# Designs tried in a protein design chat: VH-VL binders against p78833. Part 11

Target 1, 198 residues: p78833
Amino acid sequence: MSFPASTHVYIAKIIGKKGEGDKILDLLSKVNEHVLKSEPFTKTYYFARDAKNPDYIFGLELYDSKEVLENSHKTSNPFLAFANYLTSTHAPLAEPLQLLNFKVVDGHLDKDNLGPDAKDYVLYTEYTGDSATLKQQLTVNPKADTSLIIHSLDDPSLYAVVTRYSKSGIEPGPAEISGATSVSQQVIYSGVGFLNRP

## First folded at step 4 (VH-VL)

Design B35 (framework fv_patritumab)
Fold by ESMFold2-Fast, scan of step 4:
Structure B35 (fold): chain C 198 residues (1-198), chain A 119 residues (1-119), chain B 113 residues (1-113)
Amino acid sequence: as target 1 above (198 residues)
Amino acid sequence: QVQLQQWGAGLLKPSETLSLTCAVYGGSFSDYYWSWIRQPPGKGLEWIGEIDHSGSTYYNPSLKSRVTISVETSKNQFSLKLSSVTAADTAVYYCARGDYLWGSYFDYWGRGTLVTVSS
Amino acid sequence: DIEMTQSPDSLAVSLGERATINCRSSQSVLYSSNNKNYLAWYQQNPGQPPKLLIYWASTRESGVPDRFSGSGSGTDFTLTISSLQAEDVAVYYCQQYYSYPLTFGQGTKVEIK
């Protein structure tokens, strides 16, 4: 798979207070409806729950360019309703919103969209270390349903990997890179949106 | 308006490290990717790699084990280091500006620095 | 990698006549979501750096004469010089920016016959 060099990747970490996960996903469901119908330059729009904390919503978004994100997505009425809820006096977030900017290094996305009965998990792993070493040693796995390598635009020492494998028993863990620190998050595959636009 | 000025050592011996610097004048630095591209005498163009103002880099896999691009954002400068040079690295080296939002086509180029690796 | 192949390697054209240069990519550089071709053309005069002529396959860079035009989509692209001038004697390169690593064609040398 190849991606345009202008592709902008957004990782969202939305940690709600107890019970807020449902409302956050409901609002994102309405944003997704608008994205599918009216935002053709959004390649990926995927939001799902952390496997351990149902109020922690993980997001993976791919846009053809930063202009698509800024001028199309962020100005949409459903997005503004979502953003306004997160910043309201209700204060639904347990921790400050994290929105991380990345560029695609290499990879491919699931050929099929999210299924309602999916029991599989998406693994998101952040690697911090020497940029040249990480660039060299992080490789796309062609056997994965999704295998995406991204590099932070804000922190050159930060790379991240998104993977999903069809389960046959044991889920593969994150790749170990000597000399780098890694932190992984397991995300329930079933969620709102799509990994690869239909 | 935008001008790219480049400098560095032009004559190297095999096994040495090539070091070139490019300074940007007259335009925004943070809104663009900054690339190095080389051209052996009488041959075509080869993209080496790019960097942005935050230090985020992408390298050509053919050179990745030997290449390092760094940035000094406060000076609007970026630099190329290529280690373990051989005669095959003899080329004119260009710095160039790539568009941050739309992808890397190059609208401004430095004048080029001839690097010769001999004996 | 996306391999870029130009044809011909060299072309001799009389002043005032049309020059046509072709570029083929080993895979499509058309992104269907935005309907853009990630393809640029450059002119290089002897002893000088390359100069951008065209980007997005057909958009002419500011200051480039209108005798230069780009066309094509997907894997097949053409640079046309409608009426060759003496100053157009140069080597021309196509470049894809769809995928890393960025790659250039081998070049087409345009001369006067």
Scores: ipSAE 0.000, ipTM 0.477, lowest interface PAE 14.7, mean pLDDT 85

Design B36 (framework fv_patritumab)
Fold by ESMFold2-Fast, scan of step 4:
Structure B36 (fold): chain C 198 residues (1-198), chain A 119 residues (1-119), chain B 113 residues (1-113)
Amino acid sequence: as target 1 above (198 residues)
Amino acid sequence: QVQLQQWGAGLLKPSETLSLTCAVYGGSFSDYYWSWIRQPPGKGLEWIGEIDHSGSTKYNPSLKSRVTISVETSKNQFSLKLSSVTAADTAVYYCARGDYLWGSYFDYWGRGTLVTVSS
Amino acid sequence: DIEMTQSPDSLAVSLGERATINCRSSQSVLYSSNNKNYLAWYQQNPGQPPKLLIYWASTRESGVPDRFSGSGSGTDFTLTISSLQAEDVAVYYCQQYYSYPLTFGQGTKVEIK
């Protein structure tokens, strides 16, 4: 699969206080409706719960350019409602919001959306190490439904991989890279958003 | 009703490889982690490792150099191999189901297989 | 590794009386972001595999009698049997699933006095 060179990737880590996950996802569902109808240059808008913590929301967002993110997405009314809730005096977050900037190195997105009821799993893995080694050794898994390799715009030593594998498949997830440290997070599909725009 | 049926050799000599298999009936295979847990006679429980339907594994560091867990998803089976056994590996070995979404606590267990290592 | 320590190693309780078993973890098993304790309790009858009683420190597994209850948070946990029955004679284990490797307590043997 081919992505525009200008493609901007956001990884969002939204860790809510106890019971906040539902409200956060409800607000994101309204943002997603706007994105699907009114933001045609957003290729991925996907939010899912951490497998171990239902109040931890993982996000994967792909925009054709940073200008789409800044001028179209961040100025929308449902996005502003979401952002205002997170920064309100209610203080719904247990940890500061993390928004990580990446670019696409290689990969492909799921051709078939799982749908809102899917209980499929996505694995997100961060690799920290020598950039040349990570670039040469991280490879796309052609048998995964989604296999996306991304490189941090802020930290050259940071790469990440997003994979989704069939529950009946045997070729999942990340390679072990000698000389690099890795941290993985497993998420469950929350029913909010899409991995590949319909 | 979920049932875990396990089998394998019960008597080994030191230095041999232990091999056990667990088959899962009556429930979803792909929505769970599948663990091996052992219990030496008269002692407590020790977690060996886990595998999911895709072959992703986690091993107890104390055993990692000797343990391999594998899966045959088409048969709803997973297997334990433990190499270079000694008398300290004498135990009842259990297979068990861990919840994939909410944590690795074990709601269904196999009956156990006694493995004795003696010269 | 998170070490799990149970107390007492054994206790004798009369039928109908309360049994209390304690479990301590060497570090917290409370995940602050979801406010959940990653702790389970098991019952093991002689010659049988363990049976899940409690998960998330206080949630009773389906089919487990109401006389079993779990409490505690962080590092200190308790399993209570409010009115001991003959079939409750068993060894009880706590388990943490907060971090790898998964670890169990050494067990507490409950006997009838």
Scores: ipSAE 0.000, ipTM 0.444, lowest interface PAE 16.8, mean pLDDT 84

Design B37 (framework fv_patritumab)
Fold by ESMFold2-Fast, scan of step 4:
Structure B37 (fold): chain C 198 residues (1-198), chain A 119 residues (1-119), chain B 113 residues (1-113)
Amino acid sequence: as target 1 above (198 residues)
Amino acid sequence: QVQLQQWGAGLLKPSETLSLTCAVYGGSFSDYYWSWIRQPPGKGLEWIGYIDHSGSTNYNPSLKSRVTISVETSKNQFSLKLSSVTAADTAVYYCARGDYLWGSYFDYWGRGTLVTVSS
Amino acid sequence: DIEMTQSPDSLAVSLGERATINCRSSQSVLYSSNNKNYLAWYQQNPGQPPKLLIYWASTRESGVPDRFSGSGSGTDFTLTISSLQAEDVAVYYCQQYYSYPLTFGQGTKVEIK
């Protein structure tokens, strides 16, 4: 698989207050419906629950360019409804929305367009360390359905890896990289969206 | 109470452009998709396309080359233009409200405008 | 496009008797992540616009009599009128909203026998 050089990857961390996960995913379901039908330059739009906290929603978004996000996605009616809910006086978030900007270093997306499901196993790992060492030591996993290595545009010491396994019984842990610190989040179960546009 | 009021030209000749307008009264405009749906006499329903308050559109691929839907958000109005009409475009045209937050089913409809295309 | 096919094209039912209308989609309209069927049913009386009866395959719209019920999942759906009344003489349409373009069935005409 090849990615356009202009490709931007966003990792969203949406940490809702207790009970808010269902409402947040319902709103994102409507955003996803619009993205699938009206935003052809959005290649990945995937949101799913944290394995330990059902109100923590992880997002992986892949746009052909920054302009797709700014001029098409952020101006859509369902996105505005979603954004307005998050910033409403109801205050549904436990922590401020995190939206982290990355570029693709290497990898591939899911070819089967399976979307999020209870049988998915998705692992998101952040690595902090020497950029040259991380770039050299992080490798694509050819046995994963999706395997992405991404590098922060805001913090050159930050790399991240997203892997998805759709086969039951395949749940590997994060790779250990000498000289780097790592933090992993397991994303599993219910969600909305797609990892590779159909 | 939400009400959709529609108007426009009812008689057209082949090659002309159809123009219809729908105005929304008594409810929120910005939280919904606004669609056009047509029905040829004695036949079923065909979705034409939608627009939202920001001007974002989606058109049925079968009609996309001839259809333009526009919105005047300050007036709570949206309009359909269908170019290069033929006798096959003879139909009752409805405007309708679709809920973009929860589903694209249509809970309120305009009364319909019969458009006849004949030489 | 998702093709919607209804059966029968028309049916005649005596007052007070059960009417059953079927709708089949060419692809599943069940979204596994939220377990919802993206299917609606409409009633159209002569000279009137369609009126929403059922959405999410089985949820009755407010103000719709309880004799109307929807059932089914995936590709096969049913609208049931448990005891037909004179005012129920109409054409009924199913609609999928799983994928664009939005598509409707060809309609089923319900008449009094």
Scores: ipSAE 0.000, ipTM 0.445, lowest interface PAE 17.0, mean pLDDT 84

Design B38 (framework fv_patritumab)
Fold by ESMFold2-Fast, scan of step 4:
Structure B38 (fold): chain C 198 residues (1-198), chain A 119 residues (1-119), chain B 113 residues (1-113)
Amino acid sequence: as target 1 above (198 residues)
Amino acid sequence: QVQLQQWGAGLLKPSETLSLTCAVYGGSFSDYYWSWIRQPPGKGLEWIGEIYHSGSTNYNPSLKSRVTISVETSKNQFSLKLSSVTAADTAVYYCARGDYFWGSYFDYWGRGTLVTVSS
Amino acid sequence: DIEMTQSPDSLAVSLGERATINCRSSQSVLYSRNNKNYLAWYQQNPGQPPKLLIYWASTRESGVPDRFSGSGSGTDFTLTISSLQAEDVAVYYCQQYYRYPLTFGQGTKVEIK
């Protein structure tokens, strides 16, 4: 699969207070419905829980251009309802919202319908180190249904990898890359949205 | 050169737990995935699972509920435990090396351990 | 799972003649972005572990005689032994490493006529 040169990738880290994960995902399910119906230039809109903390919502968003995010997505009524909830006097977040800005280096998104037997999980792995070394060492995994290598636009030492496997019971740990100064991985389960626009 | 030596109990009763160990000599332990593959007498090969030196594992879904692979990195060893064995688990069990950058084809194999489960 | 099917189940070839073994995968093992087929071939002699012959569908492992060659792409693959020798009597297996779980073909037994 190819991506437009203008493609922008965002990783959202939404850490809610105890019990807030359900409310946050419910609001995001309404956003997702609107995105699928009305925002054709959004190619990935996926939000799901961290396996260790159900109130930590991970997001992966791919837009054909930054203009899609600014002019279409951020102005939608469901998105405004979601954003207004996060910034309300209720103060549902345990930590400030993180929205990390990336570009696609290489990879592919889900190509096939995974069906009801598919493992509904995503691995998100961050690598930091020398940029040139990491670029040489990180490789797309064809065994995954989604295998995406992304490079931070704000921090040249940061690369990340998103993978999804179609078969239940296979949860590989993070690839050990000789050029990495640090490695961290999240296992993401149970969410809303789509990794590749149907 | 790389050499894989394997050992463990070869005769089991139904319901017992199979335990096998593989030791790696020569070459790098940390640059590879280490797999277990079995072969029932007169039949084909079945991949069981793999482990990386960090303890990260991948298992065949058909066996995942009964399989545990563990690693002892300080000794360059990895081990297979298969619980609740039946006669269907009678097979030669091999350990093997797969490269994590290139994918899991197997360039070095242990000699194999015949495990027989009495019916 | 990707199912690997070999044909024939067994074949008898005269010494010095060509042996051809086929392997079919239930879905493509070609990754379009790197143009590689995630397919390997093994030889297994009686009482021994399998020995790697070919990886990436057509790359010969070091030390493997040049009479062994692999070809094919996507779902259809062939292992060819150009001039069968006595030591080539064995069972041959194909294996995909494109998706988990890793899967093998059922094997093809090669015998001398």
Scores: ipSAE 0.000, ipTM 0.453, lowest interface PAE 18.5, mean pLDDT 83

Design B39 (framework fv_patritumab)
Fold by ESMFold2-Fast, scan of step 4:
Structure B39 (fold): chain C 198 residues (1-198), chain A 119 residues (1-119), chain B 113 residues (1-113)
Amino acid sequence: as target 1 above (198 residues)
Amino acid sequence: QVQLQQWGAGLLKPSETLSLTCAVYGGSFSDYYWSWIRQPPGKGLEWIGEINHEGSTNYNPSLKSRVTISVETSKNQFSLKLSSVTAADTAVYYCARGDYLWGSYFDYWGRGTLVTVSS
Amino acid sequence: DIEMTQSPDSLAVSLGERATINCRSSQSVLYSSNRKNYLAWYQQNPGQPPKLLIYWASTRESGVPDRFSGSGSGTDFTLTISSLQAEDVAVYYCQQYYSWPLTFGQGTKVEIK
């Protein structure tokens, strides 16, 4: 599997205050309905709960180009409703919204018609270290349903890996890279959206 | 050097549950998947399933309804249970070490345990 | 499931001569991103567990004599023993580890002519 050179990847870290996860996901569900219907150049639109805290929402978004995000996605009515809620006087976030911008290095997304009801996990791992070493050492796992390597556009020392394994499946821990620091987050697969556009 | 030692009942009656254990000595237990593989007399190899130190399992779909693999990480041991055995389950059973990330080629094997299901 | 088919089922070779064993997978076991073939070869002597010879289709396991070599890519693979020795009389198995369930070929018996 290949991606257009113009592909932009966003990792969203939406750290809700206690009890806010349900409302945040409800708003994102409405955004997802619009994305499926009206935004054909969005390849991944996936938001789900952290395995340890239901109010922490992880997002993975792949757009064919930056223009898809800026001119189509961000101008949609359900996105504006979502954005307005996050910045409202209600102040639902415990921490400022993080949107991390990446380019695809290598990988693939789910091929199977795997529904979001599975109690599988997505593993997201950030690696910080020497860029040349990380580029050389991080490799795609063909046994994963999704195995995606991405490189930060804002911080050349930052790479990240997103993996998902089969429903009955193997769940290897994150690869250890000599000379790099890594931090992993386990995300419940069942969420809003899709890892690979149907 | 890594060594796998295996043991368990060698003679079973039809309908009984097969139970085998494998203990790992030397080297890391947590960095690998641990598999069971069987071989009927005069026939080829069949992968049964695998487990890691956290208890995550993958099973061969053909055996999944009858197979349970469990792990005792504090003892560096993992075990196979196969329910409702028949004569077709007569085989040498091997435990083996596989790669954690990539799924497995097997670089270390136990010596094998012959399990015979009475005729 | 990926089905692994070996040929021939049995092979008789004179001491010092070349032995060639073939393995075909029902779908490709080459992953284009890392350019690796998820294919291993094993040797099994009577009454012994299998012993790993080759992994990644062509990488020889430590301690394996250099007369053993693996080649091929995608769906067609070959194990070659360049100069057969008496201790090489065994059954040889290929195995794919590209996809679950892990599967083995049916085996090729190598014996002295």
Scores: ipSAE 0.000, ipTM 0.464, lowest interface PAE 16.3, mean pLDDT 85

Design B4 (framework fv_patritumab)
Fold by ESMFold2-Fast, scan of step 4:
Order: structure tokens, then sequence, then C-alpha cells
Structure B4 (fold): chain C 198 residues (1-198), chain A 119 residues (1-119), chain B 113 residues (1-113)
């Protein structure tokens, strides 16, 4: 797979209070409608529930550049409605919003077969360790429909991997890297967004 | 230098649970996926599933509802449980080593355990 | 699932002659980013586990005789035994490891004519 050198990746961790997951996803579904219609330089806009906590919304966002995020996405009316809800006096978040900044190292995205009704598991794994070792040892998995390796812009010791398998009954674990610590999160696609722009 | 030794029950009745264990000697247990593969008499090979030292599994979807693979990393052992067996599960069962990062072609195999399901 | 189909089902070859076994995958097992074919070949003698012969379509496993060679790319692969020996009488299997579930061909039995 080929990605522009300017490609910017965001991992969003949106941890709502009990019962807020549905409302957060409803607002994000309206943002996604605008992204599909009006933001052609957004290549991935994917939101899912944490497998253990339905009020924890995971996002994977891939933009051709940081300027696409700043000048197009964040100024849209649906995004502003979403952002205003999260910062309202209602205080729907259990924890402060996390947005993690990454660049693409290597990988590929789905072959346009992720539909709006798709139910699947995506595995997101963060690796912390020696940067040179992680860059060398982390490899794209051709067995996956999506296999994306990303490197933190904020923390050179942090790499992350996103994998998706379309085959029912296969729930792959994370790759083991000697000398690195890893934390994995399994998320369930809830019908909002896309891994590869259709 | 790497050797896989396997053992477990050979004769089962329909509805019982198959249990097999594989132990790894002479090499690193970490950095690999450890697979179970079966072969019915006179037929070809069918991959059942795999596990790594951390307990992460992948299963063949055709068997996923009945199969559990577990690991005991301190002993370099992994085990297969296949529930609700029928005559169709009669096969030689092999354990085998695949590479974690590159892909699962199998460079070391256990000797095989014949499992017969009859009554 | 990627289906692996071998041909022929059985093959009779005279000692010292060339044996050729074909394997076809229902989808490409070539990964374009690393230019590798995720395909292996195994030999199975009666009563024994399979033995790895070839991986990455053409790389011979250590200790495997030079008479065994693999070729092909994408969906069509060949295992060649350049000069059949008596100990080569066996069943041969191809396997893809490109995608889950891992799948094997149905096998090709090589016999002496």
Amino acid sequence: as target 1 above (198 residues)
Amino acid sequence: QVQLQQWGAGLLKPSETLSLTCAVYGGSFSGYYWSWIRQPPGKGLEWIGEINHAGSTNYNPSLKSRVTISVETSKNQFSLKLSSVTAADTAVYYCARGDYLWGSYFDYWGRGTLVTVSS
Amino acid sequence: DIEMTQSPDSLAVSLGERATINCRSSQSVLYSSNNKNYLAWYQQNPGQPPKLLIYWASTRESGVPDRFSGSGSGTDFTLTISSLQAEDVAVYYCQQYYSYPLTFGQGTKVEIK
C-alpha cells in the first residue's frame, strides 16, 4: 500500500460515562455522513466500541495531511455539534478526551468490503520499547484485511498496530516483541465510519 | 534440535471431549505460533488453530465453536480441547511450529496422535 | 477461504525421471509489498508427520536434497523432483499461509511406475 508522506493518523479514545456510548456514536454518525460527502482527503474514519466497555468509543482517523484535519474536518457543523456536546455542562465524558498523533510506518487497509452493517473485531495494540527495535520487528501481516503500523509523533518509543480480519471466528492476538511492553484493545465495529474510503 | 512431544487420549465415544498436549524442547517457545493440525485416515490435512506463548489464539472458523487451545508457558506446553466429538473427528492430530511474524509454514512437527471416535 | 487444488491426484514416475506436481490457489498468495509468495510444500511418508520441503514458494528447507525445487507465483505453483529416488514415494501437499484459515491442497501421491 502507498500513503502520502504527509499522512496524519489520529487514535481517538472517547470514554463516556455510563449510558453515553449510544449518544456519542449517534453524533459521530452525523460527522461521518459529512466526511463521506464532503471530505475526500479523509481516508479512514472509523469508530467502534471497546469490547469490554460499550461507553468507550475508539476512533481511527487517517488524513492526507494535518491541514485536512484542521481546516476541513474540525470546522464542519456536525463536528462542532459533536465537540460542543463533549464539552457541554452535561459533562458526558468519564475521562478527558485523548487524541494520539501518529504517522504511518507501513501497511494496508481493507479492500473496500467493510459495509455499514459489518460486525467484526479490530485489534489495536500499543508497543513501548526501543524505537529502532520496534521499527525493525513490527511487520505488516498479509493475513489481515487491514494491517497498519503507525509511529507516535509525540513519543518515539511508542508504536501501534491496527489489524482487522474479515473471517468470522478468527480473533488474532497481538504480535510478541521481545524487550517491548504491549497493551491491546479489542474493538467492535458498530456501523459508524470506514477503514478504507469507499 | 527443536522437538515436539505430544500425548493424550486415543479412544473416545461420541459427545466426549478430546484432550491432547504438546511439549516443546530444545528451542525458544516465545516468538512462534504453535498449531494443531489433523488428518483423517486416508485424507488430507486440516488446520485447527494456533496459540502463542502469551495465550493469543487463532482458530479455523469451521471448528471454532468446539475448539479451545491453551498454553502453559512455564512448561513450554500447549493443549487442544475439542468438544462434542463425532466419528468425523477421527484423525491423526499433529502439533507443529509456525513463525509468529512471517507466517505459519510448519518446520517442526510432533509425531502425531491417532484419535478414534467410536461406540 | 483460499482453496488449494493440486493436480494430478496421483502420479507414477520411473526412477531417475522428473516428477512435476501443480498447486493452484483460488486467490493470489503473492504479497506485493514484500514480493513473497506465502506458499509451502510438504512431503509425507506413510505413518510419519509431514516434512517441510519448500517455503516462500521456492526456498528449500535446510537438509532437503537439491532435486526438490519449487517455482511459480500468484496462483499457480509447481513442485519439481528432478530425478525421482525410491525414498521420494510419498504424498505431497501444498499449503498457503497468506490468510486465515490456513489451508492445504488435497495431496498428490507419487508412485514408482
Scores: ipSAE 0.000, ipTM 0.435, lowest interface PAE 20.6, mean pLDDT 85

Design B40 (framework fv_patritumab)
Fold by ESMFold2-Fast, scan of step 4:
Structure B40 (fold): chain C 198 residues (1-198), chain A 119 residues (1-119), chain B 113 residues (1-113)
Amino acid sequence: as target 1 above (198 residues)
Amino acid sequence: QVQLQQWGAGLLKPSETLSLTCAVYGGSFSDYYWSWIRQPPGKGLEWIGEIDHSGSTNYNPSLKSRVTISVETSKNQFSLKLSSVTAADTAVYYCARGEYLWGSYFDYWGRGTLVTVSS
Amino acid sequence: DIEMTQSPDSLAVSLGERATINCRSSQSVLYSKNNKNYLAWYQQNPGQPPKLLIYWASTRESGVPDRFSGSGSGTDFTLTISSLQAEDVAVYYCQQYYYYPLTFGQGTKVEIK
């Protein structure tokens, strides 16, 4: 698998107030339907719940370019409905929406366009440290269904890894890297979207 | 049985705005997308855009800067406005019913309205 | 955009003979989660709006004669008229509804030989 050099990866952190996760995912389901049908340059559009808090939603998005996000995705009717809900006077978010911008360093996506399953295991790990060390030490896992190494465009010291396993009972921990700190991991079991466009 | 009836101005000058309306009789209005599709004389079909009962729209990117579709749900009517017309906009314009949940194949069509743009 | 290409542009078939029309999409229109192909076929008689024949690649619309059948999956699709009748003289269009904008093939004109 190769990615266009212009590819932008976004990690979305959507932290809802208690009880908002279902509504947020319902809106994202409608966005996802539009993305799949109308946004062919969006390679990945995947949103799923944190294992420990069903109102915390993780997103992984891959666009062929930043312009796909800005000029196509963000101007779509279902996205605007979603964005308007998040910014409404109802105030459904516990914290401001985070949308972190990365480039692909190495890796691969699922071979099949499978949405999230309650038994899927997705691990998202952030590594903060010396960039050269992290680039050398982080390696693609060829046995994972998705294994993606990404480097922040806003913070050179930040790398992240996304791995997905489609089989229940397989929950490996993050790779240990000497000197890396600020490791955050999220275990994700349920959601909407697709990892690799059909 | 579902019936779509359409009307509007058929003769336009360049730079004017095309305005067409479609009224839906029989069947459910709120369970479907309602589309406009055009066909230049002797040519193929081009999808213009769609709207649902809530006013949610999807437009063909090639026409998005010039097209507005609106809905009057209380009357089961929807309308097309296409601004800044040129001779290239000469076509038969159809309204059509699209399947709501999974995107649109079109099972009922209006009779068509020939729109001619000439000086 | 998904580009839809039909072949041939025109064909002449004798009454009672089989007519075959092909449609190719530039990207797959098969959705893996529901295993459906987002493809429809239309018949357009002169002076009339298009009429739906087939949806989901192979499902015949109510009232459409059994001589019409659709087949294929992914990117390659076929409309077959098993025994051409006089009323089948028309232009036929395929359409994808997987991605916006919705797009049609250029059309295939079926004439009697």
Scores: ipSAE 0.000, ipTM 0.441, lowest interface PAE 17.9, mean pLDDT 84

Design B41 (framework fv_patritumab)
Fold by ESMFold2-Fast, scan of step 4:
Structure B41 (fold): chain C 198 residues (1-198), chain A 119 residues (1-119), chain B 113 residues (1-113)
Amino acid sequence: as target 1 above (198 residues)
Amino acid sequence: QVQLQQWGAGLLKPSETLSLTCAVYGGSFSDYYWSWIRQPPGKGLEWIGEIYHSGSTYYNPSLKSRVTISVETSKNQFSLKLSSVTAADTAVYYCARGDYLWGSYFDYWGRGTLVTVSS
Amino acid sequence: DIEMTQSPDSLAVSLGERATINCRSSQSVLYSSNYKNYLAWYQQNPGQPPKLLIYWASTRESGVPDRFSGSGSGTDFTLTISSLQAEDVAVYYCQQYYSWPLTFGQGTKVEIK
């Protein structure tokens, strides 16, 4: 399952203050309902909790193009309600919101549209280094249910990898790339969103 | 209103580095991908690579070891360097605008620069 | 890489008659999620850069005469000129923009009979 070159990937890092994770996910659940019903050009809309911090919400979003993101998704009423909450006087965020722009270099999503489940092992790893070396050395894992290699639009030295394994007991660590630094985050599906649109 | 103006050295010897620049006038620079495409005399079109204003690049694998595309955002310019040229690199080189929002089909093209590689 | 093959390499058509150019991709350029074909057509006159005619297989670029039309889906595409005019003598190229590297067909030369 290849992706068109126009595919726009959004990585969201939403770090809430203690106890805010549930409210953030409740608002995202309403956005997801609108995405599923009214935004057919959104391929992935997936939100998960950091394995170590339940108030840290990780998002993986794939849009057919940046136009879908800017002109359809970001203008929806549920999205505006979500965005307004994050910027409200309540100040629910512990750290400034991070929204990172990527393109798909290579990879695949779950073939049978099984969606995420509560026992998914999902690993997100960022690599910083020489772009040519990273592009050559990072490889798709054909045995993973989802395996995505993505390249930052904002920082050409940044690549990231997302892998999902649904089979019990398979939890491989990140690949090590000589000359690059890496940071990994395990995430647990929150019950909001989908990895592959049904 | 959008204009792509290109310039650079047109005559090279084998082993030299080709260097071309394209300047964008009359439109947004940061909302598009910018490509280089070449055409050998009497032949078809070959895509070389594209760049986004941040410096993020995608190159044709056939040329990747020799090609570098860079941006100078303050001047709305992007440039092509192709190292270790041979006679096979003789071509008209075009810069072109790709639609960032939907994909890289090319709605505006520079006039082209003929690069001749001869001994 | 997605390889683009055009047929014929050249054709001669009388003024006012229909010209048909075919383009075949080695892999589908139809994206199943949006039902869009990532295919464009260009016209190139001698000494000029290519000019965009059609994108998304069938959407005509602004300013392009309605005698030009694109059709097809998946791997097989057609550019049709319903009534050839003198200014339509040119080389025509198809292009896929589904995946990197971006690739063009070899070109079809259209001449007057």
Scores: ipSAE 0.085, ipTM 0.713, lowest interface PAE 5.7, mean pLDDT 88

